# VHH binders against Abasic site processing protein HMCES (HMCES), part 250

Target 1, 269 residues: Abasic site processing protein HMCES (HMCES), of Homo sapiens (Human) (q96fz2)
Amino acid sequence: CGRTSCHLPRDVLTRACAYQDRRGQQRLPEWRDPDKYCPSYNKSPQSNSPVLLSRLHFEKDADSSERIIAPMRWGLVPSWFKESDPSKLQFNTTNCRSDTVMEKRSFKVPLGKGRRCVVLADGFYEWQRCQGTNQRQPYFIYFPQIKTEKSGSIGAADSPENWEKVWDNWRLLTMAGIFDCWEPPEGGDVLYSYTIITVDSCKGLSDIHHRMPAILDGEEAVSKWLDFGEVSTQEALKLIHPTENITFHAVSSVVNNSRNNTPECLAPV
Key: E = the ipSAE of ESMFold2; O = the ipSAE of OpenDDE; V2 = 0.75 times the mean of E and O plus 0.25 times the DockQ between their complexes.

## First folded at step 22 (VHH)

Design yf16 (from xb2 with D28E; framework vhh_8pnl_2; at its last look DockQ between E and O 0.75; V2 from the best seeds 0.78)
Fold by ESMFold2, look of step 22:
Structure yf16 (fold): chain B 269 residues (1-269), chain A 117 residues (1-117)
Amino acid sequence: as target 1 above (269 residues)
Amino acid sequence: QGQLVESGGGLVQPGGSLRLSCADAGIEFSHYDMAWYRQAPGKERELVARINYGGTTHYADSVKGRFTISRDNAKSTLYLQMNSLKPEDTAMYYCAAGLEYESFEYWGQGTRVTVSA
């Protein structure tokens, strides 16, 4: 997983993150650093994207089921990193494999501190290898969406206008991540950064790519992954597996260039 | 096959040079860690050289000082300059690209390098 869409305006994104705390009360996550949110149809590694994390990371004695939403850098920079420039990391931290996550110091250390996060996106992109050619077909991959409202356009159900209306109630993709906090040696603000955990792809995606992000499907999975105050690392890792509850559609090659930030990036072809 | 595409292999005399290239039509390499691996007959596949997205390199001891890995992000191309080639360098050479920590999700079919008189 190396490309996502997270394009919703901040207030729409926040409402899409409505959740229930452990008491069953509906809440919205509280923002940290909201001015660092950079919505785009075409997010790449090293860019900032919003993640959810437990309030307990920021406030002593907080209810660990309450959620903070904050932009973080994609590509985890370990707290022990000594260089001044994160691009000097020897190995890419955009993703970490679930099968070896507890064997790698870069991920085991922050996990031991409960630094679990939920990475938010509209969905992610993946490129299918085409038989007998160098060409690739990009796909936009996302949760199945509910088609409840019938008061849409009188015209076609899959028209561009109807596609825009689905964003009002879009179910955000929720991916399991690990984050860390790094103090640059030259000074400045602490850098929050994350990696997305990956797993073998489900059968539904295996023709597109053999890896997929670990998706947390539903409120219970999201709550358990975030709640490091009540859920141990060992129990949380049981949430990390492929899911078949995923859908996709082909998109144009406009998304290939990471500088393109337009609705065409995710539009069906 | 829609895989990473290596080129530049061939037959070369001992002491000679070759430059391998690796590209892909759809994948933008600029965010990827990339590597060259090789596999000689009867041997396990081994890392030759690795370059992270920021340009930091690592080489196997057997090729250090003789081989140079480089990348051109504008052309989305990976290179391996191989100098002072030895018969021991004879192998199938594979390009790899990835975003997973210490792992690679994309591989090429390989290009053969033969060092022989």
Scores: ipSAE 0.764, ipTM 0.878, lowest interface PAE 0.8, mean pLDDT 90
Fold by OpenDDE, look of step 22:
Structure yf16 (fold): chain B 269 residues (1-269), chain A 117 residues (1-117)
Amino acid sequence: as target 1 above (269 residues)
Amino acid sequence: QGQLVESGGGLVQPGGSLRLSCADAGIEFSHYDMAWYRQAPGKERELVARINYGGTTHYADSVKGRFTISRDNAKSTLYLQMNSLKPEDTAMYYCAAGLEYESFEYWGQGTRVTVSA
């Protein structure tokens, strides 16, 4: 996964992240650093994207089932990294392979500390190789959405007005991530950054791309992944597998340029 | 990333130079780590050089000081400048790209380099 969409206004995004804590109480996640949230139809590595994480990471003795939402840098910077420039990391940390997550210090260490997060997105983009051509067809991949009588599917949005309505009840894609906290050697603010765990693609997506994000499907999976106080690393890792519960449609080549940030990025062609 | 296509391979005499290119026609790869691998007949594929998205380079000991990996993000092109070529450098050369830690998702079809007197 090298490109996502996360364009919802902050208030809409927050509402979309409504959850129940372990007591069954309905809650909204509290924001950390809300000013760092930058909505975009075209999110690339090294940009900030909102993630969910347990409140226990910020507050001692907090209920670990409570959630915080925070923009973090896409591309995990390990806490032990001693260079002043994260771009000097030898290997790309945009994604972490599930099969080697426990073999890599950069991921194993923060994971062992319970630093699990859920990366939020409208969906993610992948490019299909066209046989015989050098051209690639981009696809937008996301959770199936519930068709409400009033809000047509992304594919049925005939008007700009209808398009806005589609997002009011959008089910966000929830991807499994690992985050870490990095203190710059030169001082400054602690950097929170994340990697997306990747797996082999499900059968339905395999024709488009052979790898996909580990998607946490449903509130239980999301809750277990986040709740490092009650759920062990071993148990959490059982949640990491391909899912068939996705849909996708072809989009225009507008998304190919990471600078393009318009609704056309995810619009069906 | 689009289809990686290698070019620039060929026959060269020992001590000669070649410049390999790897181009992606479809997608900006400015966020990707890139690498060159090679595979000689009867041998395993081996890393030649890698360059991360920030331009940090790493070289195999066998090519250090002779080969230079570079990238042009504007052109979506990866390069391998090969100087002081040796017969031992004879191989199929592959470019690779990836966003996964210590892994590459995308591979080219390869370009053949032959160093022979």
Scores: ipSAE 0.809, ipTM 0.906, lowest interface PAE 0.6, mean pLDDT 92
ESMFold2 (binder alone), look of step 22: mean pLDDT 82; pTM 0.834

Design yf17 (from xb2 with S30T; framework vhh_8pnl_2; at its last look DockQ between E and O 0.75; V2 from the best seeds 0.78)
Fold by OpenDDE, look of step 22:
Structure yf17 (fold): chain B 269 residues (1-269), chain A 117 residues (1-117)
Amino acid sequence: as target 1 above (269 residues)
Amino acid sequence: QGQLVESGGGLVQPGGSLRLSCADAGIDFTHYDMAWYRQAPGKERELVARINYGGTTHYADSVKGRFTISRDNAKSTLYLQMNSLKPEDTAMYYCAAGLEYESFEYWGQGTRVTVSA
């Protein structure tokens, strides 16, 4: 996964992240650093994207089932990194392979500390190789959405007004991530950054791309992944597998340029 | 993302130079780590050079000081400048790109480099 969409206004995004804590109480996640949230139809690595994480990471003795939402840098910078520039990391940390997550210090250490997060997105983009050509077809991949009489599906949006309504009840894609906290050697603010765990693609997506994000499908999976106070690393890792519960449609080549940030990026062609 | 296509391979005499290119048609690899690998006949594929998205480079000991890996993000092109070529450098050269830690997801079809007197 090298490109996502996360364009919802902050208030809409927050509402879309409504959850129940372990007591069954309905809650909204509290924001950390809300000013760092930058909505975009075209999110690239090294940019900030909102993630969910347990409140226990910020507050001692907090209920670990409570959620915080925070923009973090895409591309994990490990806490032990001693260079002043994260771009000097030898290997790309945009994604973490599930099969080697426990073999890599950069991921194993923060994971062992319970630093699990859920990366939020409207969906992610992948490019299908066209046989016989050098061209690639981009696809927008996301959770199946519930068709409402009023909003329809993203594919059925025929007007700008209808398009906006599609997002009111959008089910966000929830991807499993690992985050870490990095203190710059030169001082300054602590950097929170994340990696997306990747797996082999499900059968339905395999024709498009052979790898996919580990998607946490449903509130239980999301809750277990986040709740490092009650759920062990070993148990959490059982949640990491391909899912068939995705849909996708072809989009224009507009998304190919990471600088393009318009609704056309994820619009069906 | 795009198909990596290598070019620039060929026959060269020992001590000669070649410049390999790897380009993708239509995908921005700005955020990708990229690398050159080579595979000689009967040998395993080996890393030649890698460059991360920030431009940090790493070289195999066998090519250090002779080869230079570089990238042009604006052109979505990866380069390998090969100087002082040796017969031992004879191989199929592959470009690779990836966003996964210590893994490359995308591979080219390769370009053949032959160093012979």
Scores: ipSAE 0.851, ipTM 0.925, lowest interface PAE 0.5, mean pLDDT 92
Fold by ESMFold2, look of step 22:
Structure yf17 (fold): chain B 269 residues (1-269), chain A 117 residues (1-117)
Amino acid sequence: as target 1 above (269 residues)
Amino acid sequence: QGQLVESGGGLVQPGGSLRLSCADAGIDFTHYDMAWYRQAPGKERELVARINYGGTTHYADSVKGRFTISRDNAKSTLYLQMNSLKPEDTAMYYCAAGLEYESFEYWGQGTRVTVSA
């Protein structure tokens, strides 16, 4: 997974993240660094995207079921990294394979600190190799959406008002991530950064690509992954598996260039 | 499965040079780590050279000083300049690209390099 869409205005995104805490109270996640949120139809590695994490990471004695939302850098920079420039990391940390996560110091160490996050997106893009050619077909991949008379489908929206209704009730994709906190050696603000955990693709996606992000399907999975105060690393890792509860459609090659940030990136073709 | 497109292989005499290229028409590999691997007949595939998205390189001991890996982010193209070629460099050469830590998700079908008199 190396390209996502996360384009919703901050207030719409925040409302889509409504949840219940351990006491059953309806809440919205509290923002950290909201001005670093950069919505785009076409997010790439090394850019910032919003993630959910437990309030307990920031406040002593906080309820670990309460959620913070914060933009973080895609591409985990380990807390022990000694160079001043994250592009000097020897290996790519955009994704972390689930089958070896506990063998890699870059991921095992932050996991041991409970540094689990939920990476938010409208959905993600993946490129299918076309048989017999080197041409590729990009797809936009996302949770199945409940269609109502008001919302319709992405391709059915014929006005700005109908487009807004499609996204007002959009179910955000929720991917399992690991984050770390890096203090640059020359000083400055702590850098929060994340990796997305990957798994073998489900059968429904296997013709597109053999890997997929680990998707947390439903509030129980999201809550358990986030709650490092009550859910151990061992138990949390049981949440990491492929899901068949996913849908997709072909999109144009506009998305290929990561500088293109328009609705056409995810429009059906 | 997952074919990148290599080019530039061929037959060359010992001491000669070749330049391999690897590209993909659809995916912009700017953010990817990329590598060249090779597989000689009857041997396991081995790393030749690796370059991360930021341009940091690593070489196998057997090719240091003779081979140079480079990338052109604007063209999403990976290169391997091979100088002072030896018969033991004879192999199928594969390019690879990936975003997973210590792994590559995309591979080419390979280009043959033969070094013989």
Scores: ipSAE 0.733, ipTM 0.874, lowest interface PAE 0.9, mean pLDDT 91
ESMFold2 (binder alone), look of step 22: mean pLDDT 81; pTM 0.827

Design yf18 (from xb2 with S30Q; framework vhh_8pnl_2; at its last look DockQ between E and O 0.75; V2 from the best seeds 0.75)
Fold by OpenDDE, look of step 22:
Structure yf18 (fold): chain B 269 residues (1-269), chain A 117 residues (1-117)
Amino acid sequence: as target 1 above (269 residues)
Amino acid sequence: QGQLVESGGGLVQPGGSLRLSCADAGIDFQHYDMAWYRQAPGKERELVARINYGGTTHYADSVKGRFTISRDNAKSTLYLQMNSLKPEDTAMYYCAAGLEYESFEYWGQGTRVTVSA
């Protein structure tokens, strides 16, 4: 996964992240650094994207089932990294392979500290190789959405007004991530950054791309992944597998340029 | 996330030079780590050189000081300048790209380099 969409306004995004804590109380996640949230139809590595994480990471004795939402840098910078420039990392940390997550210090260490997060997106983009041509067809991949009488599907949006309605009840894609906290050697603010765990693609997506994000499907999976206080690393890793519960449609080449940030990026062609 | 196409291979005499290119028709070249691999007949594929998205380079000991990996993000092109070529450098050369730690997701079809007197 090298491109996502996360364009919802902050208030809409927050509402879309409504959850129940372990006591069954309905809650909204509290924001940390809300000013760092930059909505975009076209999110690239090294940009900030919102993730969910347990409140226990910030508050001692907090209920670990409570959630915080925070923009973090896409591309994990390990806490032990001693260079002043994260771009000096030897290997790309945009994604973490699930099969080697426990073999890599950059991921194993923060994971062992319970630094699990859920990366939020409208969906992600992948490009299908066209046989015989140098052209690639981009696809937008996301959770199946519930058709409401009022909102229709992304494909049915015939007006700007209808388009906005589609997003009011959008089910966000929830991807498993690992985050870390990095203190720059020269001082400054602590950098929170994340990697997306990747797996082999499900059968339905395999014709488009051979790898996919580890998607946490449903509130239980999301809760277990986040709740490092009650759920061990070993148990959490059982949640990491391909899922068939995705849909996708072809989009225009507009998304090819990472500078393009318009609804056309994810619109069906 | 594009098709990697290698070029620049060929026959060269020992001590000669070649410049390989890998072009990405893909969309987001600037975020990818890139690498050159080679495979000689009857041998395993081996890393030649890698360059991260920030331009940090690493070389195999066998090519250090002779080969230079570089990238042009504006052109979405990876390069391998090969100087002081040796018969031992004879191989199929592959470019690779990836966003996964210590893994490359995309591979070219390869370009053949033959060093022979």
Scores: ipSAE 0.842, ipTM 0.921, lowest interface PAE 0.5, mean pLDDT 92
Fold by ESMFold2, look of step 22:
Structure yf18 (fold): chain B 269 residues (1-269), chain A 117 residues (1-117)
Amino acid sequence: as target 1 above (269 residues)
Amino acid sequence: QGQLVESGGGLVQPGGSLRLSCADAGIDFQHYDMAWYRQAPGKERELVARINYGGTTHYADSVKGRFTISRDNAKSTLYLQMNSLKPEDTAMYYCAAGLEYESFEYWGQGTRVTVSA
């Protein structure tokens, strides 16, 4: 997983993240660093994207079921990294494999600190090599959406108000991530950064690509992954598996260039 | 599955040079870590050289000073310049690309390099 869409305006995104705390009270996540949120139809590694994490990471004795939303850098920079430039990391941290995550210092250390997050997106892109040609077919991959006359569909949006209806009820993709906090050696603000955990693809995606992000399907999975105060690392890792509850459609090659940030990136072809 | 395509292998005399190339049509390599691996007949596949997305390189001890890994992100192409070739460099050479930590999701079919007197 190396490309996502996360394009919703901040207020729409925040409402899409409504949740219940452990006492059943409806809440919205509280923002940290909202000015760093950069919505785009075409997010790539090293860019910022919003993640959910437990309030307990920021507030002594907080209810660990309460959520913070914050933009973080895609590509985890370990807290122990000594160089001044994250691009000097020896290995790519865009994704980490679930089957070896506890063997890698870059991920074991932050996991031991409970640094689990939920990475938010409209959906993700993946490229399939088309047999009989050297060209690849990109797909936009996302949760199945409940359709009503008022909710519309991506392909039916022919005006700003119809487009607004599609996204007003969009179910955000929720991916399991690990984050860390790095203090640059020359000083400055602490860098929050994340990796997306990956698994073998489900049967439905296997013709597109053999890997997929670990998707947390439903509020119970999201709550357990986030709640490092009540859910151990070992129990949380049981949530990490492929899911068949996913859908997709082909998109144009406009998305191939990560500089393109238009609705065409995810429009069905 | 997508597949990387290697080229540039062949037969060369000891002390000679070859340049290997690896490309994948239509994907953007600029975010990927890339590597060359090799497998000699009857032996296990081994890392030759790695280059991260930022250009930082790492080489196996057996090739340091003789081989140079490089990348051209605009062309989505990975290179391996092999100089001062030795008979023990004879192997099938594979390119790899990935976004997963210490792992590569994309592999090529390989190109043969033979170094003989």
Scores: ipSAE 0.657, ipTM 0.861, lowest interface PAE 1.2, mean pLDDT 90
ESMFold2 (binder alone), look of step 22: mean pLDDT 82; pTM 0.832

Design yf19 (from xb2 with T56S; framework vhh_8pnl_2; at its last look DockQ between E and O 0.78; V2 from the best seeds 0.78)
Fold by OpenDDE, look of step 22:
Structure yf19 (fold): chain B 269 residues (1-269), chain A 117 residues (1-117)
Amino acid sequence: as target 1 above (269 residues)
Amino acid sequence: QGQLVESGGGLVQPGGSLRLSCADAGIDFSHYDMAWYRQAPGKERELVARINYGGSTHYADSVKGRFTISRDNAKSTLYLQMNSLKPEDTAMYYCAAGLEYESFEYWGQGTRVTVSA
């Protein structure tokens, strides 16, 4: 996964992240650093994206089932990194392979500390290789959405009004991530950054791309992944597998340029 | 993301130079780590050079001081400048790109380099 969409207004995004804590109480996640949230149809690595994480990471004795939402840098910077520039990391940390997550210090250490997060997105983009050509077809991949009588698929939004309705009830893609906290050697603010765990693609997506993000499908999976106080690393890792519960449609090449930030990025062609 | 296409391979005499290119068909690889690998006949594929998205480079000991890996993000192109070529450098050279830690997801078809007197 090298490109996502996360364009919802902050309030809409927050509402879309409504959850029940372990007591069954309906809650909204509290924001940390809301000013760092930058909505975009075209999110690339090194940009900030909102993630969910347990409140226990910030507050001692907090209920670990409570959720915080925070923009973090895409591309994990490990806490032990001693260079002043994160771009000097030897290997890319945009994604973490599930099969080697426990073999890599950069991921194993924060994971062992319970630093699990859920990366939020409208969906992610992937490019299919076209046979016989050097061109690739981009696809937008997301959770199936509930068809309301009037709200067709993203493709059926024939009016601006219908488009808004679609996004008001949009089910966000929830991807498994690992985050870490990095203190710059020269001082300054602590950097929160994350990696997306990747797996082999499901059968339905395999023709498009052979790898996909580990998607946490449903509230239980999301809750277990986040709740590092009650759910062990070993148990959490059982949640990491391909899912067939995705849909996708072809989009224009507009998304190919990471500078393009318009609705056309995810519009069906 | 785009197909990696290598070019610039060929026949060269020992001590000669070649410049390999790897281009993507319209996709921005500016966020990707990229690398050159080579595979000689009967040998395993080996890393030649890598460059991360920030421009930090690493070289195999066998090519250090002779080869230079570079990238042009605006052109979505990776380069390998090969100087002082040796017969031992004879191989198929592959371009690779990736966003996964210590892994490359995308591979080119390769370009052949032959160093012979």
Scores: ipSAE 0.830, ipTM 0.915, lowest interface PAE 0.5, mean pLDDT 92
Fold by ESMFold2, look of step 22:
Structure yf19 (fold): chain B 269 residues (1-269), chain A 117 residues (1-117)
Amino acid sequence: as target 1 above (269 residues)
Amino acid sequence: QGQLVESGGGLVQPGGSLRLSCADAGIDFSHYDMAWYRQAPGKERELVARINYGGSTHYADSVKGRFTISRDNAKSTLYLQMNSLKPEDTAMYYCAAGLEYESFEYWGQGTRVTVSA
């Protein structure tokens, strides 16, 4: 997973993240660093995207079931990293394989500290190469969405009012991530950064690509992944598996250029 | 599923040079780590050179000072400049690209390099 869409205005995104705490109270996540949120139809590694994490990471007396939403850098920078420039990391940390996560210091250390997060997106992109051609077909991949009263899908939203209705009710993709906190040696703010855990693709996606992000399907999975106060690393890792509860549609090659930030990036073709 | 396409292999005399290229027709690899591997007949595949998304490089000891890995993100192309070639450099050369830690999700079919007098 190396390209996502996360384009919703902050208020719409926040409402899509409504949840219940352990007492059953309805809440919205509290923002940290909201000015770092930069929505785009075409997010790449090293850019900031919003993630959910437990409030307990920030406040010593907090209920660990309460959620913070914060933009973090895609591409985990380990707390032990000594150079001044994250691009000097020897190995890419955009994704972390689930089958070796406990073997890699970059991920084992923060995971052992309970530094689990849920990475938010509208969905992600993947490129399929068909046999007999040198070209790839990009796809936008996302949770199945329920039919709205005016439109049924993205393809039906061709006016501002219909577009707003589709996205007001959009079910955000929720991916399992690990984060870490890095203090630059030459000074500056602490850098929060994340990796997305990957697994083998489900059957439905296997013809597109052989890997997929680990998707947390439903509030129970999201709550258990986030709650490092009550759910051990070993129990949390049981949540990491492929899912067939996913859908996709072909999109134009506009998305290929990571500088293109337009609705056409995810529009069905 | 998708595969990278290598080119530039061939027959060359010892001391000669070749430049390998590797490209993909759709994916913007500017954020990917990329690498060249090689496999000689009867040998295990080995890393030749790696370049991360920021341009930081690593080379196998056997090729240091002779080979240069580089990337052109505008063309989404990976290169390997091979100078002062030796018979032991004879192998199939494969390019790879990835975003997973210490792993590569995309591979090519390979291009053959033969160094003989």
Scores: ipSAE 0.726, ipTM 0.869, lowest interface PAE 0.9, mean pLDDT 90
ESMFold2 (binder alone), look of step 22: mean pLDDT 81; pTM 0.829

